# Ledger of designs, part 9: VH-VL binders against Urease accessory protein UreE (ureE)

Target 1, 153 residues: Urease accessory protein UreE (ureE), of Acetivibrio thermocellus (a3dgf7)
Amino acid sequence: MIVERVLYNIKDIDLEKLEVDFVDIEWYEVQKKILRKLSSNGIEVGIRNSNGEALKEGDVLWQEGNKVLVVRIPYCDCIVLKPQNMYEMGKTCYEMGNRHAPLFIDGDELMTPYDEPLMQALIKCGLSPYKKSCKLTTPLGGNLHGYSHSHSH

## First folded at step 22 (VH-VL; from g1x with heavy chain G35A)

Design i2
Fold by ESMFold2, fold request of step 24:
Structure i2 (fold): chain C 153 residues (1-153), chain A 123 residues (1-123), chain B 106 residues (1-106)
Amino acid sequence: as target 1 above (153 residues)
Amino acid sequence: QVTLKESGPVLVKPTETLTLTCTVSGFSLRNAYYAVSWIRQPPGKALEWLAHIYYNDEKSYRTSLKSRLTISKDTSKNQVVLTMTNMDPVDTATYYCARIYTDYSEYAYFDSWGQGTLVTVSS
Amino acid sequence: QPVLTQPPSLSVSPGQTASITCSGEKLGDKYAYWYQQKPGQSPVLVMYQDYKRPSGIPERFSGSNSGNTATLTISGTQAMDEADYYCQAWDSSTWVFGGGTKLTVL
């Protein structure tokens, strides 16, 4: 099938009685203009993301009755930091930004894709990073800036 | 409202096969966010996971019991069925069915539990 | 065969802080989950993915997970918190539960 727009997000509705199928979209693919994927049930899906807005975890791309196709962002290996105070928050954001690392947030944890040189750099700065498998769903900062803008006229 | 209800015999003789049915309501068994598991708890003891079935019929079993367990589902009847062969008095336990919230197996957790049914294995 | 180890019991006074531990090899590399079970009742999820509270769970419940140990912490413990508490984690192809901790409030 071909899908060209996000219909809505599952966070905005009661999903319990829906028949749900997933399409996996990597965190680095969410702003791609054209994607060819297989759903978890093996359905061929062409995604034409012409509006340029990032696909989000839980976005519904297709619906027929109570059957929906939902975006799922897979887990990946990450560097994770839980800043304990404003000093650590600022230092972490500065160090990751200085190295141009893509930065994500979930609650009070900061996350970036795993990279051993970056891990060592953060340890050298006196921070306490650790490795954990995470979903990278909520960007922090401008690492997706070219795909995050829109305007109305 | 999400509900899970276990049904089956309360008394089973040693060597017999146990069949338990979980009837679900308030969610779809074709919803990829959810799956159904069976867990048991011997009287006064800890929880023990037995088996799991996903929306797409993928199954997993506790390794030590795999040869004795079969899980299946009928989505049209909103039912998940567990069979356990060669029952022994040590299998006396409360058997729960529970809904799992999962978008990947490694990160799943049990967000809704049935009331459980006590199965006693004795002559 | 994965093992999650919990102390079998813990006793605290009302208003005190209860810290229930769950130990396992490299548990901090995984997510920990916690369930409360009152006598004669089914388990109820009280903490997921280390520190996240499900809707309806009081803020006095908190969690952490690092190294080999996950901890469920109940501040301002109340009589209604008296229950068995089980930790849970995923191990390759199976869900493993801890042995449970009976929390007594006296």
Scores: ipSAE 0.688, ipTM 0.830, lowest interface PAE 0.9, mean pLDDT 88
Fold by OpenDDE, fold request of step 24:
Structure i2 (fold): chain C 153 residues (1-153), chain A 123 residues (1-123), chain B 106 residues (1-106)
Amino acid sequence: as target 1 above (153 residues)
Amino acid sequence: QVTLKESGPVLVKPTETLTLTCTVSGFSLRNAYYAVSWIRQPPGKALEWLAHIYYNDEKSYRTSLKSRLTISKDTSKNQVVLTMTNMDPVDTATYYCARIYTDYSEYAYFDSWGQGTLVTVSS
Amino acid sequence: QPVLTQPPSLSVSPGQTASITCSGEKLGDKYAYWYQQKPGQSPVLVMYQDYKRPSGIPERFSGSNSGNTATLTISGTQAMDEADYYCQAWDSSTWVFGGGTKLTVL
C-alpha cells in the first residue's frame, strides 16, 4: 500500500477498539519524504510524506474499519542526562549542541543517540550521563540529523 | 472495559497435564499494542512469568519450563490457552493471565490482570 | 538465571516516606516496572518505565532507576498503601520479577 498522509494520532482514540499493525520508523527517518517499510504483519508500505511534517509515534497512516496501521518509533541506545539544576541543563545543551548531537527530551531527562566518544566527552565535562534504551520522540531543536545509529530492541 | 478471566481445573494430579484458558474481553488479540502472558504465584511466594504470546502468534517461554509449556490463542474466541505437562506439587500456585502493553518485549508491562485461579497439584 | 533482589519487608509509619529497592545487574540500563498486590487480589501496575505512573496512581508514588537499583518511593505513606510490591524487568529474554517487598504501614 501507499500512504500519503497522517490520518490522526492513535493517542486520540481508544486503543481497545482497534486492530493495530505497526510500521517501524526510526527516529532519523521521521522526516523522510519517501519511505519503504514492512509492517509487523508483513505488509509492504510506501510512505510519501510531502508536507514536511515529521511522523510521530502513534500516527495512523491507514485505516480500514477497526484495522489501523500505526507508526512506531523503535527504542535505541541513548545517552541520557538528568540535569539537577539550570547550570547542568545549560551545560548539557551547550556540550551536545557544540557536537551537533540531536537532542530529545522525555520528562526530566535529556537524551541523544548513543555515541561512545560523546559519552566520554560529557563525563569529562563534569556531567553524569548514563546509557539507556529510549524512544527518541520529542526533539529539542529544529532539524533532526539523518545519521544512522546502531540500536537494539 | 478490559477483562481477563482464567478458567480450568483447580485440582490436578501429579504427572497430569494442566490446561488453562484465558478469556479476554474489551480488546482485540489482533492489536499489536497488546499481548497476553501467563504468570503464576505459589502461595506466599513471588510472581513468576511462564509464557507469552504476541498478537502475531509469536511465543516465548520461561526457559526452565519450556519443555513443559505450550501457549496458544484463538483470536476468534478471544482465548489464550496454556498447557503445562507433568505437573508436580511444586507447581501449586495461583495462575494469572495478564495483558501486556508492548512496543517491544523489553519495554512491555502488564497493565491488566485476571483474578487468577488457584491450581492445586495433589494426589 | 536473572535475579531481581528486593528487601523482603519494610515498615513505615503513616505519613513517612517508603523506599522500596530492587537490585539487579545493570538494572539502571533497563526499564523497571512495579506492581502492587494486596492480600487476595491481583497485582496492579503502579509504575512503568522507571518513573511513569499509570492513570489512577497517586502522585505520592514515584520511581527511579540508576546503576543497579530501581526504587519505588511512596511519599506520605497511607494505610491503603500496605501491600506487597514487586519489581519487574526484562532480562535474558525473560520476564523477571523481584522477590517482593511486604510494606507494612504501622
Scores: ipSAE 0.666, ipTM 0.851, lowest interface PAE 0.6, mean pLDDT 93
Fold by OpenDDE, look of step 22:
Structure i2 (fold): chain C 153 residues (1-153), chain A 123 residues (1-123), chain B 106 residues (1-106)
Amino acid sequence: as target 1 above (153 residues)
Amino acid sequence: QVTLKESGPVLVKPTETLTLTCTVSGFSLRNAYYAVSWIRQPPGKALEWLAHIYYNDEKSYRTSLKSRLTISKDTSKNQVVLTMTNMDPVDTATYYCARIYTDYSEYAYFDSWGQGTLVTVSS
Amino acid sequence: QPVLTQPPSLSVSPGQTASITCSGEKLGDKYAYWYQQKPGQSPVLVMYQDYKRPSGIPERFSGSNSGNTATLTISGTQAMDEADYYCQAWDSSTWVFGGGTKLTVL
């Protein structure tokens, strides 16, 4: 199976009428031009993303009747910070940026892939990070480029 | 309208096998967003998770009861079946089937519950 | 054999804030879920992934999770909130429920 475009996002339709199969796209793969994946049902999927637009959680890549192939961004271990004020927000962004850590946001929480040295560094900076499994879906600052990372689930 | 409904015997003798069926409506058992679990609750006691089955037929069981439990599904009938062998009075409980919403395996929650069925184990 | 510990009971006056705790080893590193169960009824999800409210759950319900403790908070507690509350988490390939907390609204 080769898919070349996003049809729509599943959030915009009645999910309960569908037969959904997932294709897992890592947070650092969402903007890749070419992907070769295996769906949850064991279907080989080639993804050609020519426009360079980032794939999103819930994107439907294929549909036949009520069967759909949907992008799923897996959970991964993350460093999570919840700034209590603007100063902490700024400090967190500064510290993360200074270390070239990819930064994601969800509500009032900032997230980055877990890294023990980074965790300790943030603590030493007076921040209060904690570890949690999260989906890294919304990058803070725009496009993700040049990231290579491995994650355990 | 998502519904789950438990059916099966309400009385089981000790050492016999319990077979419960959960009939679902409003969603497909072929939808990867969902799984179905069985959970029981002895009278006046806490909830206890038993087993779940995913859309791809992946299964999990409570470790302490794994040898006694079998979960299966018939997607064409929208049914999930739980069998529990060697029933004992201690297994007397209300048995619930519940839908799991899951976007990734272990990171899920029970968003819909059946009404439950009381199963009494007695000679 | 993970264990989630809840206080067996909690009493609160109408309008006051009820805080139901759920303790487990490194629970803060996991997601906590909460269910409300009224007598003779099935459990109802009232909180998922620590702090997220399902549709239909009043805003007076909130949740937090850090360290070893998840907390379900009910502000402005009402008589209708009287129920058993169960926390839940995933641990070692097992769904674990707490022992439940009976919330009484005086």
Scores: ipSAE 0.684, ipTM 0.859, lowest interface PAE 0.6, mean pLDDT 92
Fold by ESMFold2, look of step 22:
Structure i2 (fold): chain C 153 residues (1-153), chain A 123 residues (1-123), chain B 106 residues (1-106)
Amino acid sequence: as target 1 above (153 residues)
Amino acid sequence: QVTLKESGPVLVKPTETLTLTCTVSGFSLRNAYYAVSWIRQPPGKALEWLAHIYYNDEKSYRTSLKSRLTISKDTSKNQVVLTMTNMDPVDTATYYCARIYTDYSEYAYFDSWGQGTLVTVSS
Amino acid sequence: QPVLTQPPSLSVSPGQTASITCSGEKLGDKYAYWYQQKPGQSPVLVMYQDYKRPSGIPERFSGSNSGNTATLTISGTQAMDEADYYCQAWDSSTWVFGGGTKLTVL
């Protein structure tokens, strides 16, 4: 099937009685113009994201009656920090920005995809990063381009 | 609104096969965000997870009991069924049916529980 | 055979803070979940993904998880909080529950 727009997001509805199928969109793919995916139920899905708006966790791409196709952003290994003050917040954002690391936020936590050199650099800066599997859904500072991904997961 | 109801209560004899049915309402068994699980609790003891089944019929079992357990579902009847073979008096417990919220198989938790049903194995 | 270890009991006075621990190898790399079970009742989820409260759970319940230990904290403990508390984590192919902590409010 071919989908060209987001219909709505599941955060705005009661999803419990719906028949839900997932399409997995990696955090680094959310602004790609064209995606070809296989849904969790095995349906071929073409996504034409012509306006470049980021796909979000829970976006509904297709609906027929009570059946919906929903964007799911998979978990990945992440570096996580919980800044204790404004200095730590600023230092973390500065260090990640200098390394072109994508930065995400959830509540009091800052997150970025796991990278061992970055992990060690943050420790050397006196910050307290830790490794955890997270869902990277809320970027700090907005848009993400698909950057080259040269590291193994 | 969301309900899970276990069949029973049940009295079984040693070596017999236990069959429990969980009837669900208020959510779809075809919803990829949800799965259904069985957990038991012997009298005065801790919770013990047994098995779960996902929307796509993927299943997991407690390793120590895997040879004795079968979980299945009938979506048209809104039912999830647990079968446990070769029952022993040590298997006497309250058995719970619970809904799992999951947006990925390994990041899941039990967000709604049935009232439980007593299974007694005579001896 | 991942194990989650909880103290079997904890006693607090009304109004005091109760801290229930759950220890497991590298538990901080995972999400921890907490369930309350009052006598004769089914368990109820009181904390998910380390520190998030389900709807209807009072703000006096909070949670944390780092290193090898997750903690459920109840501030201003009330008589109605007297219950068994179980932690839970996912391990690759199985759910693991802690042994439970009986919280007594004297």
Scores: ipSAE 0.652, ipTM 0.815, lowest interface PAE 1.0, mean pLDDT 88

Design i2
Fold by OpenDDE, fold request of step 24:
Structure i2 (fold): chain C 153 residues (1-153), chain A 123 residues (1-123), chain B 106 residues (1-106)
Amino acid sequence: as target 1 above (153 residues)
Amino acid sequence: QVTLKESGPVLVKPTETLTLTCTVSGFSLRNAYYAVSWIRQPPGKALEWLAHIYYNDEKSYRTSLKSRLTISKDTSKNQVVLTMTNMDPVDTATYYCARIYTDYSEYAYFDSWGQGTLVTVSS
Amino acid sequence: QPVLTQPPSLSVSPGQTASITCSGEKLGDKYAYWYQQKPGQSPVLVMYQDYKRPSGIPERFSGSNSGNTATLTISGTQAMDEADYYCQAWDSSTWVFGGGTKLTVL
C-alpha cells in the first residue's frame, strides 16, 4: 500500500463507525518525505509525504468504506514542565532552545524527549521538570532531525 | 449511542460453567481504538478486572483466574463472550462488560460500561 | 499482587472540597484513572490520565498524581457527587482497581 496524502484527521469525525488500523510514526519521523511502515494489522505501508507538511496524530492516510489507516504517534518518556507563569514559560523555552532540544506543547505543559543530562540541567536552572510518558504531537520548535531515540512505553 | 449489554444466566450452580455475552452497539470491534473487557463486582465490594480482548483478537486474563476464564468475540455479531468454569459461591457478583479506549494498554481506560448482570452462584 | 489503597469512606459538607486518595507503589510514575459509581448503577469514568476530564464531567472535578498517591479532588461538592469512587491503574500487565471510597455528602 502506498499513500501520498492525508485525507483528513480522525478528530474531525465520529470514530464509532470506523474500522481503524494504526500506522506508528515516531515524533521525529513526522516530517520525513518517505516512510516505510508496518501497520498494526501487518499491512505494509509506503508513505510519500511530498507537501512538506508534518504528519499529525490522527491523520487518516487511507480509507475504503469504514476502514481507515490512521497515524499514531507512540508514547515515549518525556521531560515535562508546567510553567506557572510567563517568566517560567520563557525560561523553559530559552533553556530548551539553548540545548537544541525539540520542544512540544500540550495544554499548559511543555515536553521534550527524556534525556537525563537535560533533566538535570533544567533542575539546575531552577525549573521543576518531571518525567512522564507522553505523546509528542505538537511541536513548538527545536531540532526534529537526527534523532534516533529508543522510546520506552 | 454506544451501548454494551450483558446477557446470560443469573443463577449458576457450583462447579458449573458461566457463559456471559456482551452485545455491543455503536462501535466496531474492528476499531483499534477500542477493546472490550469483563469486570465483576461482588456485592458491596470493589471492582475486579477479569479478561480483555483486543481488536486484533489478542486476549488477556486475570492471572489468578486465567485457568478458568475464556474470552472470545464474534465481530460479525458484535458480541464478546466470557466463559468461567468451576463457579463457586465466591464468584457471586455483578458482571460488567466495558469498552476500553486505548491505543496502548498502559494508557487505556474504560469509557463505556454495560448495566451489569448479577450472577448468583448457589446450590 | 498490585494493590491500590483508598480510604473506605469520606464525608464532606455541600460546597466543601473532597479529596479522595489512591495509594500505590510508584503510582505517580503511572497514569491514574477514576470512576464514579452511584448505587445500583454502573461505573462512570470521571478522570483519565491523572488529570484529564472526560466530556461531560464538571470542572469541579480535578486530579493529580505524584509519588505514590493519586488524588481526585471535588471542589464545591454537591449532593449529586455522593457515590463510590474507584481509582484504577495499569500494573503488571493488569488493570488494577482500588478498594473504592464511599463519598457521603452531608
Scores: ipSAE 0.673, ipTM 0.857, lowest interface PAE 0.6, mean pLDDT 93
Fold by ESMFold2, look of step 23:
Structure i2 (fold): chain C 153 residues (1-153), chain A 123 residues (1-123), chain B 106 residues (1-106)
Amino acid sequence: as target 1 above (153 residues)
Amino acid sequence: QVTLKESGPVLVKPTETLTLTCTVSGFSLRNAYYAVSWIRQPPGKALEWLAHIYYNDEKSYRTSLKSRLTISKDTSKNQVVLTMTNMDPVDTATYYCARIYTDYSEYAYFDSWGQGTLVTVSS
Amino acid sequence: QPVLTQPPSLSVSPGQTASITCSGEKLGDKYAYWYQQKPGQSPVLVMYQDYKRPSGIPERFSGSNSGNTATLTISGTQAMDEADYYCQAWDSSTWVFGGGTKLTVL
């Protein structure tokens, strides 16, 4: 199937009684204009994201009756850091920005895709990063594709 | 309102096969966000996971009990069924049906539980 | 072979802080989940993904997970918090529950 727009997000509805199928969209693909995917039920899905707005976790791309196709952002290996104060928050954002690392936030935790050199650099700065598998869904500014090796255009 | 209701209670003789039915309401068994699991708890003991079944019929079983367990579902009846062969008095427990929120399997958790049903295995 | 170790019991006075630990090999690399079970009742989820509270769970419940240990913390403990508490994690192909901690208030 071909889908060209986000219809709505599951945050806005009661999804319990829906028949749900997933399409997995990597965090670095959310602004790509053309994607070709296979849904969890094995349906071929072409996505035309012509306006370049980021696809979000839970976006509904297709609906027929109570059957929906929902965007799911997979977990990936991440560097995670819980800043203990405003200085650490600022230092972490500064170090990530200098390296053009994509930065995400969830609660008190800052996250970025795993990179061993960056991990070691953060440790050297006296910060306490750790490795964890995370879902990268909420960007904290900057270019979401700053770490990506592909174009959105 | 999400509910899960186990069949029973049940008295079973040693060596017999246990069949438990979980009837669900308030959510779809065709919803990829959810799976259904069976968990048991012997009197005064800890929770023990037994099996689960995903929306697409993928299944998993506790390794030590795999040869004795079968899980299946009938989506049109909103039912998930567990069978356990060769019952023994040590299998006496409260058996729970629970819903799993399952974005990915390793990040899933039990977000709704049935009231449980007592299964007694006697001589 | 997944093993999650919890202390079998913990006693606190009303108003004090209860800290229930759950230990497992590299548990901090995984997500920890916590369930409360009052006598004669089904378990209820009280903490998910280490530190997130489900709707309806009081703010006095908090969680953490690092290294080999996850901790469920109840501040200002009330008599109604008296229950068994189980931690849970995923290990490769199976669900793992801790052995449970019986929290007694006084």
Scores: ipSAE 0.672, ipTM 0.822, lowest interface PAE 0.9, mean pLDDT 88
Fold by ESMFold2, fold request of step 24:
Structure i2 (fold): chain C 153 residues (1-153), chain A 123 residues (1-123), chain B 106 residues (1-106)
Amino acid sequence: as target 1 above (153 residues)
Amino acid sequence: QVTLKESGPVLVKPTETLTLTCTVSGFSLRNAYYAVSWIRQPPGKALEWLAHIYYNDEKSYRTSLKSRLTISKDTSKNQVVLTMTNMDPVDTATYYCARIYTDYSEYAYFDSWGQGTLVTVSS
Amino acid sequence: QPVLTQPPSLSVSPGQTASITCSGEKLGDKYAYWYQQKPGQSPVLVMYQDYKRPSGIPERFSGSNSGNTATLTISGTQAMDEADYYCQAWDSSTWVFGGGTKLTVL
């Protein structure tokens, strides 16, 4: 199938009675203008995202009756930091941003895709990073540009 | 309102096969956000996970019990069925069915539980 | 076969802070979940993904997970918090529950 717009987000509705199928969209693909994917039920999906807005976790791309196709952002290995005060928050954001790392937030934790050189650099700065598998769904600050695939997979 | 209800025999003889049915309501078994699990709890003991079944009929079993367990579902009847062969008195427990919210299997958690049904294996 | 170890019991007075630990090798690399079970009842989720509270769980419940230990903390403990508490995590091939901690509020 070919989908050209986001219909709504699953957060805005009662999802329990829906028949839900997923299409996995990597965090670095959410602003790509064209994507070809295979849904969890094996349906081929072409996505034309020409309006330029990032796809989000839970976006509904297609619906027929109570059947929906929903965007899911997979987990990946991440560097995680929990800044203990405003100085650490600022230092962390500066160091990650200066190294061109894409930065995400969940509560009081900052996250970026795992990279061993970056991990070591953050340790040398006196910060306390750790490795954990996370969903990268909430960018810190507005993304003025899309991400492209630059991580090793 | 989401509900899960376990049904099946309350007394089973050693070596017999146990069949338990979980009847669900308030959500779709074809919803990829959810799966259904069986967990047991021997009297006064800890919880023990047995099996999951996903919306797409993918199944997962506790490794130590895999040869004895079969899980299946009938979406049209809103039912998930667990079969456990060669029952032994050590298998006496309360058996729960529970709904899992799942991003992926290793990050899922049990967000709704049935009342449980006590199965006694004796005589 | 991985093991999640909890103390079997903990007693606190009303108003005190209860800290229930769950220990497992590299547990901080995984997500920890906590369930409350009152006598004769089924478990209820009280904490997910280390520190997140489900809707309806009081703010006095909090959680953490680092290194080899996850902790469920109940501040201002009330008589209604008396229950068994189980931690849970995923291992490479199975779901693992801790042995449970019986919290008594005297």
Scores: ipSAE 0.664, ipTM 0.821, lowest interface PAE 1.0, mean pLDDT 88
Fold by OpenDDE, look of step 23:
Structure i2 (fold): chain C 153 residues (1-153), chain A 123 residues (1-123), chain B 106 residues (1-106)
Amino acid sequence: as target 1 above (153 residues)
Amino acid sequence: QVTLKESGPVLVKPTETLTLTCTVSGFSLRNAYYAVSWIRQPPGKALEWLAHIYYNDEKSYRTSLKSRLTISKDTSKNQVVLTMTNMDPVDTATYYCARIYTDYSEYAYFDSWGQGTLVTVSS
Amino acid sequence: QPVLTQPPSLSVSPGQTASITCSGEKLGDKYAYWYQQKPGQSPVLVMYQDYKRPSGIPERFSGSNSGNTATLTISGTQAMDEADYYCQAWDSSTWVFGGGTKLTVL
């Protein structure tokens, strides 16, 4: 199976009537132009993303009747910060940026892939990070890093 | 509308096997976003997770009860079945089936519950 | 084997803030979920992933999770909030529930 475009995002429709198969796309793969993946049901999927837009959680890559193939971004270990005010928000973004850490946001939490040295560095900067598994789905500024990352699910 | 409904015997004798059926509607058991679990609650006590079955038929069980539990599903009938062997009065509880929103990971929650069925184990 | 510990009971007056805690080893590193159960009824999800409210849950419900403790907070507690509350988390390949907290609104 080769897919070349996102049909729609599943979050925009009634999910209950669909039979969903997932294709796991890592947070660092979402902007790749070519991917070869295996779905959860064992379907080989070639993804050609020519428009340059990042794949998103819930993107439907294929549909036949009620059957859909959906992008899933797996959980990974993350450094998480919850700024309590605009100053902490700014400081967090500044410190993360200075270290070239990919930065993601979910609600009131800022997230980056877990890295022990980075964790310690942030603490030394007076921030209060904590470790938690999360989905890295919404990058701040749309600047995703194109490097591989090892994580434990 | 999502519905889960438990059915089975309400009275079981000690040492007998309990078989409960959960009939679901409003969603597909083939949907990878969802799984079905059985959870029980003894009268006046806390909730206790028992077993889980995923869309791809992967199964998990409470470790302490694994030898006594079997979970299965029939997607064509929209049914999930739990069997529990060697029942004891201590197993008297309301048994719930619940839908879990999941990505086939540890990060899941029970977003829909059946009404539960009280199962009494008594001679 | 894994254990989530909750206070067995909590009493608040109407309009006061109720804080129900759930303690577990490194619970802050996991997602906590909360369920409300009224007498004779099935549990209802009231909080997922520490602080997210499902549709239909009032804004007076909030959640947090750090260290070893997750907390469900009910501001401006109302009589209708009287119920048993259970926390839940994933631990050692098992879904674990807390012992439950009976919230009484005086």
Scores: ipSAE 0.021, ipTM 0.652, lowest interface PAE 5.3, mean pLDDT 89

